# VHH binders against Inositol oxygenase (Miox): the designs that were tried, part 24

Target 1, 258 residues: Inositol oxygenase (Miox), of Mus musculus (Mouse) (q9qxn5)
Amino acid sequence: FRNYTSGPLLDRVFTTYKLMHTHQTVDFVSRKRIQYGSFSYKKMTIMEAVGMLDDLVDESDPDVDFPNSFHAFQTAEGIRKAHPDKDWFHLVGLLHDLGKIMALWGEPQWAVVGDTFPVGCRPQASVVFCDSTFQDNPDLQDPRYSTELGMYQPHCGLENVLMSWGHDEYLYQMMKFNKFSLPSEAFYMIRFHSFYPWHTGGDYRQLCSQQDLDMLPWVQEFNKFDLYTKCPDLPDVESLRPYYQGLIDKYCPGTLSW
Key: E = the ipSAE of ESMFold2; O = the ipSAE of OpenDDE; V2 = 0.75 times the mean of E and O plus 0.25 times the DockQ between their complexes.

## First folded at step 13 (VHH; framework vhh_gocatamig_d2)

Design p2 (from m3 with I105F; at its last look DockQ between E and O 0.72; V2 from the best seeds 0.74)
Fold by OpenDDE, look of step 13:
Structure p2 (fold): chain B 258 residues (1-258), chain A 118 residues (1-118)
Amino acid sequence: as target 1 above (258 residues)
Amino acid sequence: EVQLVESGGGLVQPGGSLTLSCAASGFTFSSNSMVWYRQAPGKKRELVAGITSGGSTVYMDSVKGRFTISRDNAKNSVYLQMNSLRAEDTAVYYCAAKLYPHWDFDYWGQGTLVTVSS
């Protein structure tokens, strides 16, 4: 998984990341924050949103082209099996990619899918394709944003860091806006599960607070399921719906603002 | 303390024009995004227009081509030029500051009433 050196989808993946790393700037993220910040695009339930994922193709995935709804249930069931005592964690599995619905609303793939990274500072080496994709990013020509820390203070905490816009950040904000009753660990998993430079690459520690470090193992735990539950064995989604609807009703019920 | 004070609201005929102003204080204005919202009677508050610190703009579909948001950093002010006003534009218009790095809430002014009526 996550083979960025070979494969039939490599060109597509590279193109997506090239666009992402060119156009994801402080200004862009700020604009998207304004655009999506009122969550007025759609009113729908979680299960309705899950259903919408079937129409999505993740162009940043170098390995497989699975329907996103199946991946959601696969991830959730993997977590359920490993952590039967944490039903909220099961739900995180189901939810984590729901932000990809932005693509259905016309948002380009490079603004929805793929690995995330902090904007407003120099990209670190573990960012995928870092050596070949950031040369046209205007922020790197701005002295405010071109240093290691950029606009940030040392150990300011990831809560105070502007992440590249994508399904992670969108859903995180959506969850906050709609006041999901999930624990803080869930919010970290959602917001940073695609922040591979951090949870896998070991980078951006200069931005992290102690709280971030304390939460890092949770994000890493989630990542195990996000990566390794992608298999041809698809779950019986219909049989699983009642269980996960119960979780939805518990933690994020009703018609929500998207 | 963050303060936002709207002005420029009033009664205008359909097809008319109006310019709203918002004076901001209590934060680094030039580094933050500013937004106009509106709330019509019996309706939810909605995004009208926003402008980033970099000058990029966002508009709701219904006001595109008619409304223009701008900012003057030297005056710590954001403006909303409203042209070709319609009855459905009637609302209380609010100025808001989206302060970095917090995403939890915006800072709001008290609002200014815009009434479009013949």
Scores: ipSAE 0.872, ipTM 0.947, lowest interface PAE 0.5, mean pLDDT 94
Fold by ESMFold2, look of step 13:
Structure p2 (fold): chain B 258 residues (1-258), chain A 118 residues (1-118)
Amino acid sequence: as target 1 above (258 residues)
Amino acid sequence: EVQLVESGGGLVQPGGSLTLSCAASGFTFSSNSMVWYRQAPGKKRELVAGITSGGSTVYMDSVKGRFTISRDNAKNSVYLQMNSLRAEDTAVYYCAAKLYPHWDFDYWGQGTLVTVSS
């Protein structure tokens, strides 16, 4: 359960989504895909990137106010306990939020964190704060983008949908660029894990292909661990590091291009 | 079939200028982003500049202020004006397009060689 109705962080969260829903347009997303499509900003390992997230608290999250690096290990360990036979899935937990490093490179958080939605078509009802945050988005006045399907063909497949720019798509593209040897389910979960209107809200099915329907249970399984991992007495990260370094060495070794 | 044909490359002295052109066909040019990439010998291909369908531009830091990307939708063409050229700008320059439905993929031209040498 994500609590968007009350709590000490709600004003920050609403402001983040208001800015996101105002400024995420087809043109904005297109520009960001060009800007971040060459992965030439930094060379570093996965563990170095995880360490950088010690400096980041996700301003879109209504329920937590602690560094995102802690969340990476919590999510990974939750998956490991439930799915001990799928070591790649443990690694998905560690990796899934690493695209948030863009906020440390000067990107505003509304272009990095939070729930995603398709640009280029009308936002659907399950988009958080939908009724109060889109009125100033210029795409809603554009006849190319103002219908249910907008610029898209029915059932074109989510891989062919221009999602709002943020850490999901950045990380997915980084993983493709660096040729991670993870299964296709891992890439898919990373790419769409913030698409709550779809995987939790049931909206946007008119854009989905059969592949998306087949992958939905994987995204929903991942979501159980992303949102609801206990805030434990986290084990010493140093004791966990050798295990996850082993997975990194297996699936995404060495110095990577970011 | 998507076709991207680059032209305008050549040999130029340091400090000189060139204009690269890319003629596009086989898709709705005005609805898609266009980019220029380059690849120097022994180096990875890198973004130089991009332009969205709406006209917004992106430049790599080392070319800002020296290079200008533009598009002419009536001619289905994208251009790269390169001024104050340096030896480090020597590379094969590639025109690319980002097209629906394959937003993940760049479609590439064959490239045009730019050599900056005294």
Scores: ipSAE 0.631, ipTM 0.863, lowest interface PAE 1.5, mean pLDDT 89
ESMFold2 (binder alone), look of step 13: mean pLDDT 82; pTM 0.814

Design p3 (from m3 with I105L; at its last look DockQ between E and O 0.79; V2 from the best seeds 0.77)
Fold by OpenDDE, look of step 13:
Structure p3 (fold): chain B 258 residues (1-258), chain A 118 residues (1-118)
Amino acid sequence: as target 1 above (258 residues)
Amino acid sequence: EVQLVESGGGLVQPGGSLTLSCAASGFTFSSNSMVWYRQAPGKKRELVAGITSGGSTVYMDSVKGRFTISRDNAKNSVYLQMNSLRAEDTAVYYCAAKLYPHWDLDYWGQGTLVTVSS
């Protein structure tokens, strides 16, 4: 998984990341936060949102090209099997990619999918394609944003860091706005599951607080399921709906603001 | 303490123009995004326009081409030029600041009433 050196989808993936690493700037992220911050695009339930994922193709995924809704249930069931005692964690599996619905609203793929990274500071080496995709990013020409720390203070905490805009950050904010009753671990998983430079690459530690470090194992645990549950064996979604609807009703019920 | 003070609201006829102003204090204005919201009677508050510290703008669809948000960092002020006003633009307009790093919190003014009526 995550083969960025070969495969039939390599050109598409690289193009997406090139655009991402060119256009994801402090200004861009700030603008998107304004644009989406009121969550006035749609009123719908979680299950309706899950259904919308069927029309979405993730162009940043080098491994598979199938509907994201199946991946959501696969991830959730993987977590359910491994952690039967944590029903909230099952729900995180179902939810984690729901932010991708922005693509259905016309948002470009490079602003929705793919690995995330902090803007406002120099990209670190573990960012995918880092050596070939950031040369046209205007922030790297800005002395405020071109150093290791950039606009940030040492160990300021990831909560105070501007992440690249995408489904992770959007959904995280959506969850906060709609007051999901999930634990803090769930919010970390949602916000940072695509932050591979951090949870896998070991980078950006200079920005992390102790809280971030304490939460890191959770994000890593989630990542195991996000990566390895992608398989041709598709779950019986209809049989699973009642269980997950129950979880939705428990933690994020009703019609929500998107 | 963060303070935002709106001004410029009033009664205007349909098709008329109005400029709202918001004076900000208590934070580094030039480094933060500013936003105009509005709330009509019986309706929810909605985003009207926003402007980043970099000068990029966002508009709600219904005001595109009619409203213009701008900022003057030297005066710590954000403005909303409203042209071709319609009855449906009637609302209390609020100025808000999205402060970094706590950008998830909006700071609000008291609002200024805009009434569009013949």
Scores: ipSAE 0.875, ipTM 0.949, lowest interface PAE 0.5, mean pLDDT 94
Fold by ESMFold2, look of step 13:
Structure p3 (fold): chain B 258 residues (1-258), chain A 118 residues (1-118)
Amino acid sequence: as target 1 above (258 residues)
Amino acid sequence: EVQLVESGGGLVQPGGSLTLSCAASGFTFSSNSMVWYRQAPGKKRELVAGITSGGSTVYMDSVKGRFTISRDNAKNSVYLQMNSLRAEDTAVYYCAAKLYPHWDLDYWGQGTLVTVSS
């Protein structure tokens, strides 16, 4: 899993990260936060959004080459088996990648998928392909953004860090805008689940607050199911739909603003 | 204290032009994104245009090519040049400041009315 050194998908994965690390800048992320902050692109239900991901294969994923809608159900069912009493957590599994819908709206995948990293400071060593993909990023020539802390204060908290733009932050803000009735742990896990340099690599601790340290075990628990349920044995989505529609009706019902 | 003061609104005929201005004080203007919103009677407030601290711009589709947002960091001001005005552009226009990394707008002006009518 997460094999970035060999495999049949490696060229596509490297290209996606090269573009991401070249073009994700403080200015780019700021612009995207303005662009997507009004949630006025589309009105649709959660299941309609899940269905649209049938057409999406994540070009940053080195391990698998199948539609992301199946990954949503794989993750959800893995959580359901391990945590049968936490129905909101099952739903987190279904929801976590729905921000990838931006790729179907014309956004390039390097602005939607893949591992996230802070913009506005120097990238840390555990960022995938760090040594070979950042040399053309203009922020590294800007003294405001090229130091270890860059534009940030020590331990300012990840909520105050400008993460590279992608599906994590889009979906987190969409959920807030639509007032999902999920626990705060659910919102946090979705917001930071792609921040592998931090939750898996141990980097960026200089930016973390105590709240981030307290939430890290939740992100790591979610990551077990996000990472270790990827397999070619695809779920029977139609048999699962009634259960997950029930959770949607409970926590995020109806037609939502995207 | 943060203050945002809009000006330049008024009555204009269809096809006409107006320039809206927003004077800002009480925060580091050059480090923050600035946004114009509008709200027509009975409608939700909607994004019109935004400009980042680095000068990159965003426009809603219906105004693209007709409106131009700009900023002058020396004057702590943001502007909205509005050309080829239409009746549907009639609204109260609000200047707002976004402090990164916040998603919600932190500060709003009082608004300036633009009326497009013959």
Scores: ipSAE 0.663, ipTM 0.869, lowest interface PAE 1.3, mean pLDDT 90
ESMFold2 (binder alone), look of step 13: mean pLDDT 82; pTM 0.816

Design p4 (from m3 with G54R; at its last look DockQ between E and O 0.85; V2 from the best seeds 0.76)
Fold by ESMFold2, look of step 13:
Structure p4 (fold): chain B 258 residues (1-258), chain A 118 residues (1-118)
Amino acid sequence: as target 1 above (258 residues)
Amino acid sequence: EVQLVESGGGLVQPGGSLTLSCAASGFTFSSNSMVWYRQAPGKKRELVAGITSRGSTVYMDSVKGRFTISRDNAKNSVYLQMNSLRAEDTAVYYCAAKLYPHWDIDYWGQGTLVTVSS
């Protein structure tokens, strides 16, 4: 349901992906994992982080009509309607894009937002703009990284794959560092929700373990709500805050390390 | 087994210099990132500097321009040159490795103490 052929923002979206596909390399991702591995940039609550998303315009999205904080509540409420008994899953909806706050800390958007892909191997066809955006990526000139498997063993498991750096992996690692008491499915969905070439495009199965195949339906279920809530129906965020504060208090309370 | 052995710590005056070394064994050193962390008494470990397999570097803000991380792949060693040392640099310094395929696991040395006495 991704539609990159419409909207007045297509040049910005293409430019973001061109920069991403040029600069996201094994070396870049390795450096970012070092840089963000200590979670010592800021102390704040989940709701403070949600509020910061109001300051962000996602330049990888051609249909950006509202602030990212509204998207967080829309996604959460969509999940709540469909899965009323899984309160942890409602919270996944609120949390999933919070790693985008890195863009407000000076990170370029091509290192924060948009679809993710594995670095260290050849990009597959379902990667958006694949045929027109990778020509200047230096890893594709390196025999270690330019084949279908690149640096990876067959079926090594996505946990052992270097994904392009962005909000998915940052948030996953932040949640682990702060010891969120969510189910493992929640961590997995957040970690891979932007990996559209895999969960929607069917690519990269050669890197997946059985665990990844078992988790794929969860990521696909989450994706229904991520895509659905980009419609123009906006929730009354102020009326929703008490419910979600209750979930935060249950699963990820207090001031967290970012 | 992965082993990381730090050396070069000691007592130094403010404004002085030290070079820390970390000898690595048990993995393919040239393919992996190496990191220096430090831990002062009563505090958690914090990043000091890191270096990727291709030589790209990361520094915490308070050490930029004073500390330099480097690596020698032929000797399986990583170094931290520390100049213009300050009292707040007093800590145990740890060498760490981030290894494929265990990207979520840091391997740690035993640490070497640096004391900057004023």
Scores: ipSAE 0.596, ipTM 0.858, lowest interface PAE 1.8, mean pLDDT 88
Fold by OpenDDE, look of step 13:
Structure p4 (fold): chain B 258 residues (1-258), chain A 118 residues (1-118)
Amino acid sequence: as target 1 above (258 residues)
Amino acid sequence: EVQLVESGGGLVQPGGSLTLSCAASGFTFSSNSMVWYRQAPGKKRELVAGITSRGSTVYMDSVKGRFTISRDNAKNSVYLQMNSLRAEDTAVYYCAAKLYPHWDIDYWGQGTLVTVSS
């Protein structure tokens, strides 16, 4: 999985990341936070949002081409099997990609999908295509944002770092806004599951607080299911709906603000 | 202490114009995004317009082409020029600061009432 060196989708994936790494700036992220921060685009339930995922194509994913809703249930069921005692974790599996609905509202793919990274500082080496995609990013010409730490203080904590805009950050903010009753681990998983340079590449440790390091194993645990549950054996979604609706009712019930 | 003080609200006829001002203090104004919200009677507060520290703007769809948000860093002020006002624009307008790195906390002014009526 995550083959970025070969395959029929390589050109599409590269193009998406090139755009992402060009246009994701401090200013852009700030603008998107304003745009989406009031969560006034749609009122809908979680299950309605899950249904919307089937209309999406993730152009950054080189591995699979089946509907995103199936991936959500696959991820959730994988977690359920491995962690039967943590029903909130099952729900995280179902939720983690719901932020991709922004693409249905006209947001470009490079602002929705793909790996995330801190803006406002120099991209580190483990960022995918780092050597060939950041040349046109205007922030790298700004002395405030072009150093290793950029606008940040050492070990300031990821909560104080501006992440590239995407489904991770959007959904995290949405969850907070709607007051999901999930544990802090769930919020970390949602917010940083696409931050591969950090949880897989081992980079950006200079920005991390002790809390970030304490939460890192959770994000890594989630990542196992996000990657390895993707298979042609699709779940019987209809049979699973009652269980996950029960979890939704428990942790994030009703019509929510998106 | 963060302070935001709105002014410029009032009664205006449909099709008229009005300019709202917000004076900010207690934070580095030039480094932060500013936002105008509004709340109509019986409705939820909604985003009207926002402006980043670098001058990029965001508008709700219903005000695009009619409203303009701007800022003057020297005066620590943000403005909302409202043209072609409609009855549905009637609301209390609030100035807010989005202070980074605080993701989910806006600082608010007391609001100023805009009434559009014939």
Scores: ipSAE 0.863, ipTM 0.943, lowest interface PAE 0.5, mean pLDDT 94
ESMFold2 (binder alone), look of step 13: mean pLDDT 84; pTM 0.845

Design p5 (from m3 with L99V; at its last look DockQ between E and O 0.92; V2 from the best seeds 0.81)
Fold by OpenDDE, look of step 13:
Structure p5 (fold): chain B 258 residues (1-258), chain A 118 residues (1-118)
Amino acid sequence: as target 1 above (258 residues)
Amino acid sequence: EVQLVESGGGLVQPGGSLTLSCAASGFTFSSNSMVWYRQAPGKKRELVAGITSGGSTVYMDSVKGRFTISRDNAKNSVYLQMNSLRAEDTAVYYCAAKVYPHWDIDYWGQGTLVTVSS
C-alpha cells in the first residue's frame, strides 16, 4: 500500500500531487475556508452523502481504483471488528472520506484528495514527492512561509495550523458546524487521517501541542484501518446500512448543512 | 480586543448603489481574512463576499458581477461596493474577521441595515 515509486497509476498520482504542492498556499486555503465555511452548498443526510461517493474516483490513491463508498464501509467494519465497544469509532470509519464530495461539486482533485500538510511553513521531508513537487509553490518564495515554523509559533497546536485544503479539513469543519456529538478523538481522526507526514513520517512536531501528541495514537490507530481495509472483497452495504444509520442518528442525525 | 464596526447601510432604490465599510481593530488586520455576511428577515445568515490577506476574493453567486469586496490595510478597513441592488439584497450586513490563530472563530460586527425598496 501507498506505493509511490511504481505502478500503473503513478503518473496520475504524481500529477495530482504536483498540482497540489504547487497551488496549496496560505492564500488558497484561506480562500477555501471562506468559500466553504458557511456550508451552504447542500442540505443532505449522511447516507445521501455516502451515496454520492459512488461517483467519485480518488486520483491520488496509488493502490486502488474503486468507488469510495465501499471503502467507507470497509473501513467502518474493520474498526467495528477491532473495537466493538466504540460505536462512535465505527462511524468515524464511515465518515472519514465524505469530504470528497467537493470533487463532485467541481473542485479539482488536488484540492480534495491526497495527503495533507501544513501550509504557511516549509514542507518537511516526509511529504510525499517533496523533493520534486514544491518548486513552483509561491509560498516557498515568501520569507513568512518558507522557514521551518513559517507563520506559526513553536508548539502552537495543530488546531491553530492551516492545513492544506481537502476532504479532511472540509469534513472536520463541517462536523463542527453541524455540531456532531462525537468525541474529540473522532475530530482528530477526521482532520488528520491524511496527514501522513505527521502520524507516519514523524514530522511537524515543532507545531504540535501536548494535546496533539496525546491524540496521535488515535490517528495512528485509525490509519491501520484506512490503509488495510482496502480490498476487492466488498461488504454487503445494504445489510450494513441499518446499523450505521443507527449510529448516524445517534451522533449526527437528520439533514445536515454541507 | 477585536472590534468590527460596520457603516454605510441605508435605504436605496432598486438599481441603486451603496458602499459598506467595516473598520477593524484589535488584531493584525493585514494578515487576516475579512468577510461580509448578510441576514434577511426570517432567513439564515449567508456568505456574501470574502477577501483573504493575499487579496483573493469569494462571492456568493447571486452577487457576482454586482458586488465588490476590497480592503485597505492602511485604514484597517474592508469594503463592500454594492451595485445594481435588488429587493432581495435587503438584509442586515455583517462584517466578520477570521483571526489567527483562532481561525475557527469568527469575530462579528454589530451589522448595518441595507434596505432596497422603491
Scores: ipSAE 0.896, ipTM 0.960, lowest interface PAE 0.5, mean pLDDT 94
Fold by ESMFold2, look of step 13:
Structure p5 (fold): chain B 258 residues (1-258), chain A 118 residues (1-118)
Amino acid sequence: as target 1 above (258 residues)
Amino acid sequence: EVQLVESGGGLVQPGGSLTLSCAASGFTFSSNSMVWYRQAPGKKRELVAGITSGGSTVYMDSVKGRFTISRDNAKNSVYLQMNSLRAEDTAVYYCAAKVYPHWDIDYWGQGTLVTVSS
């Protein structure tokens, strides 16, 4: 499981997850989907959004204390080396964390970063710090949400599950709103890449449709590069910018609504 | 099939009040979030206010303190009380729903026109 027991930033990570697991509820997620559903906060290009992540360090990460903008290029370059023939997949690496810009708009990081989990049903064992962080979540006292399936039907499909609110779902919805011309695998990987209890922990299969099972290998492939790019060597971003601008021009050009 | 029907729009003087209503059918109203959007001529559709099934509310900044969203689950209806109306509030107001199990899908009413003018 992803229960961090050491690392230089452990107290920050635990606090982030304690707040997340206390405050992420069906009501909270529903409210955030309303709040962010019109994409009227800012007009900017993809590269402008990547640049904003220079000001962000992910407080849910126990091993890293550098800006998330470098992580975007590290992930993209890892994918490019392994999958040189899939230029859309390189772009997925650049894009996947751009929803973290919500933290720069005043959202607390526990509502933006970190592993996601379904709200509206009982958390399963592979959720990070599951045994020690949910005691104060009011949904666990609600019989509608406290069983294994909670509010959900068996195998309803992950697209029909309310995931905890954060950068995955925000970015997925932004990409749909702006009509990115990426393949469906790209949208799916971005939407669920932080759902570690599922794609890595093997939990929540009772909520999955066959489509989710077919897409799981893509999410797992992406995850290899997300994990590998936490090393200390940082990319030369300026030398890489022209290549990724070309991909942006192909798949998600121009000024976008955020 | 989901149906949302707005009513209560009209012409109002600045400083006046209106109540918009939205009657809903075709889904379990009490389990779903309801929202009001508006669209002024030449502008993009924007969120005005929303209310979750649990009763939590969201307001755009320019309407806080002037507008109140509420719901009546027995009547399958959502309301927008608009006070201290300004010319800038002139728009077509739309009721919308996010309906389980299709949480990615918004359903829209036809809209009701609110005009704030002397």
Scores: ipSAE 0.644, ipTM 0.866, lowest interface PAE 1.3, mean pLDDT 89
ESMFold2 (binder alone), look of step 13: mean pLDDT 82; pTM 0.818

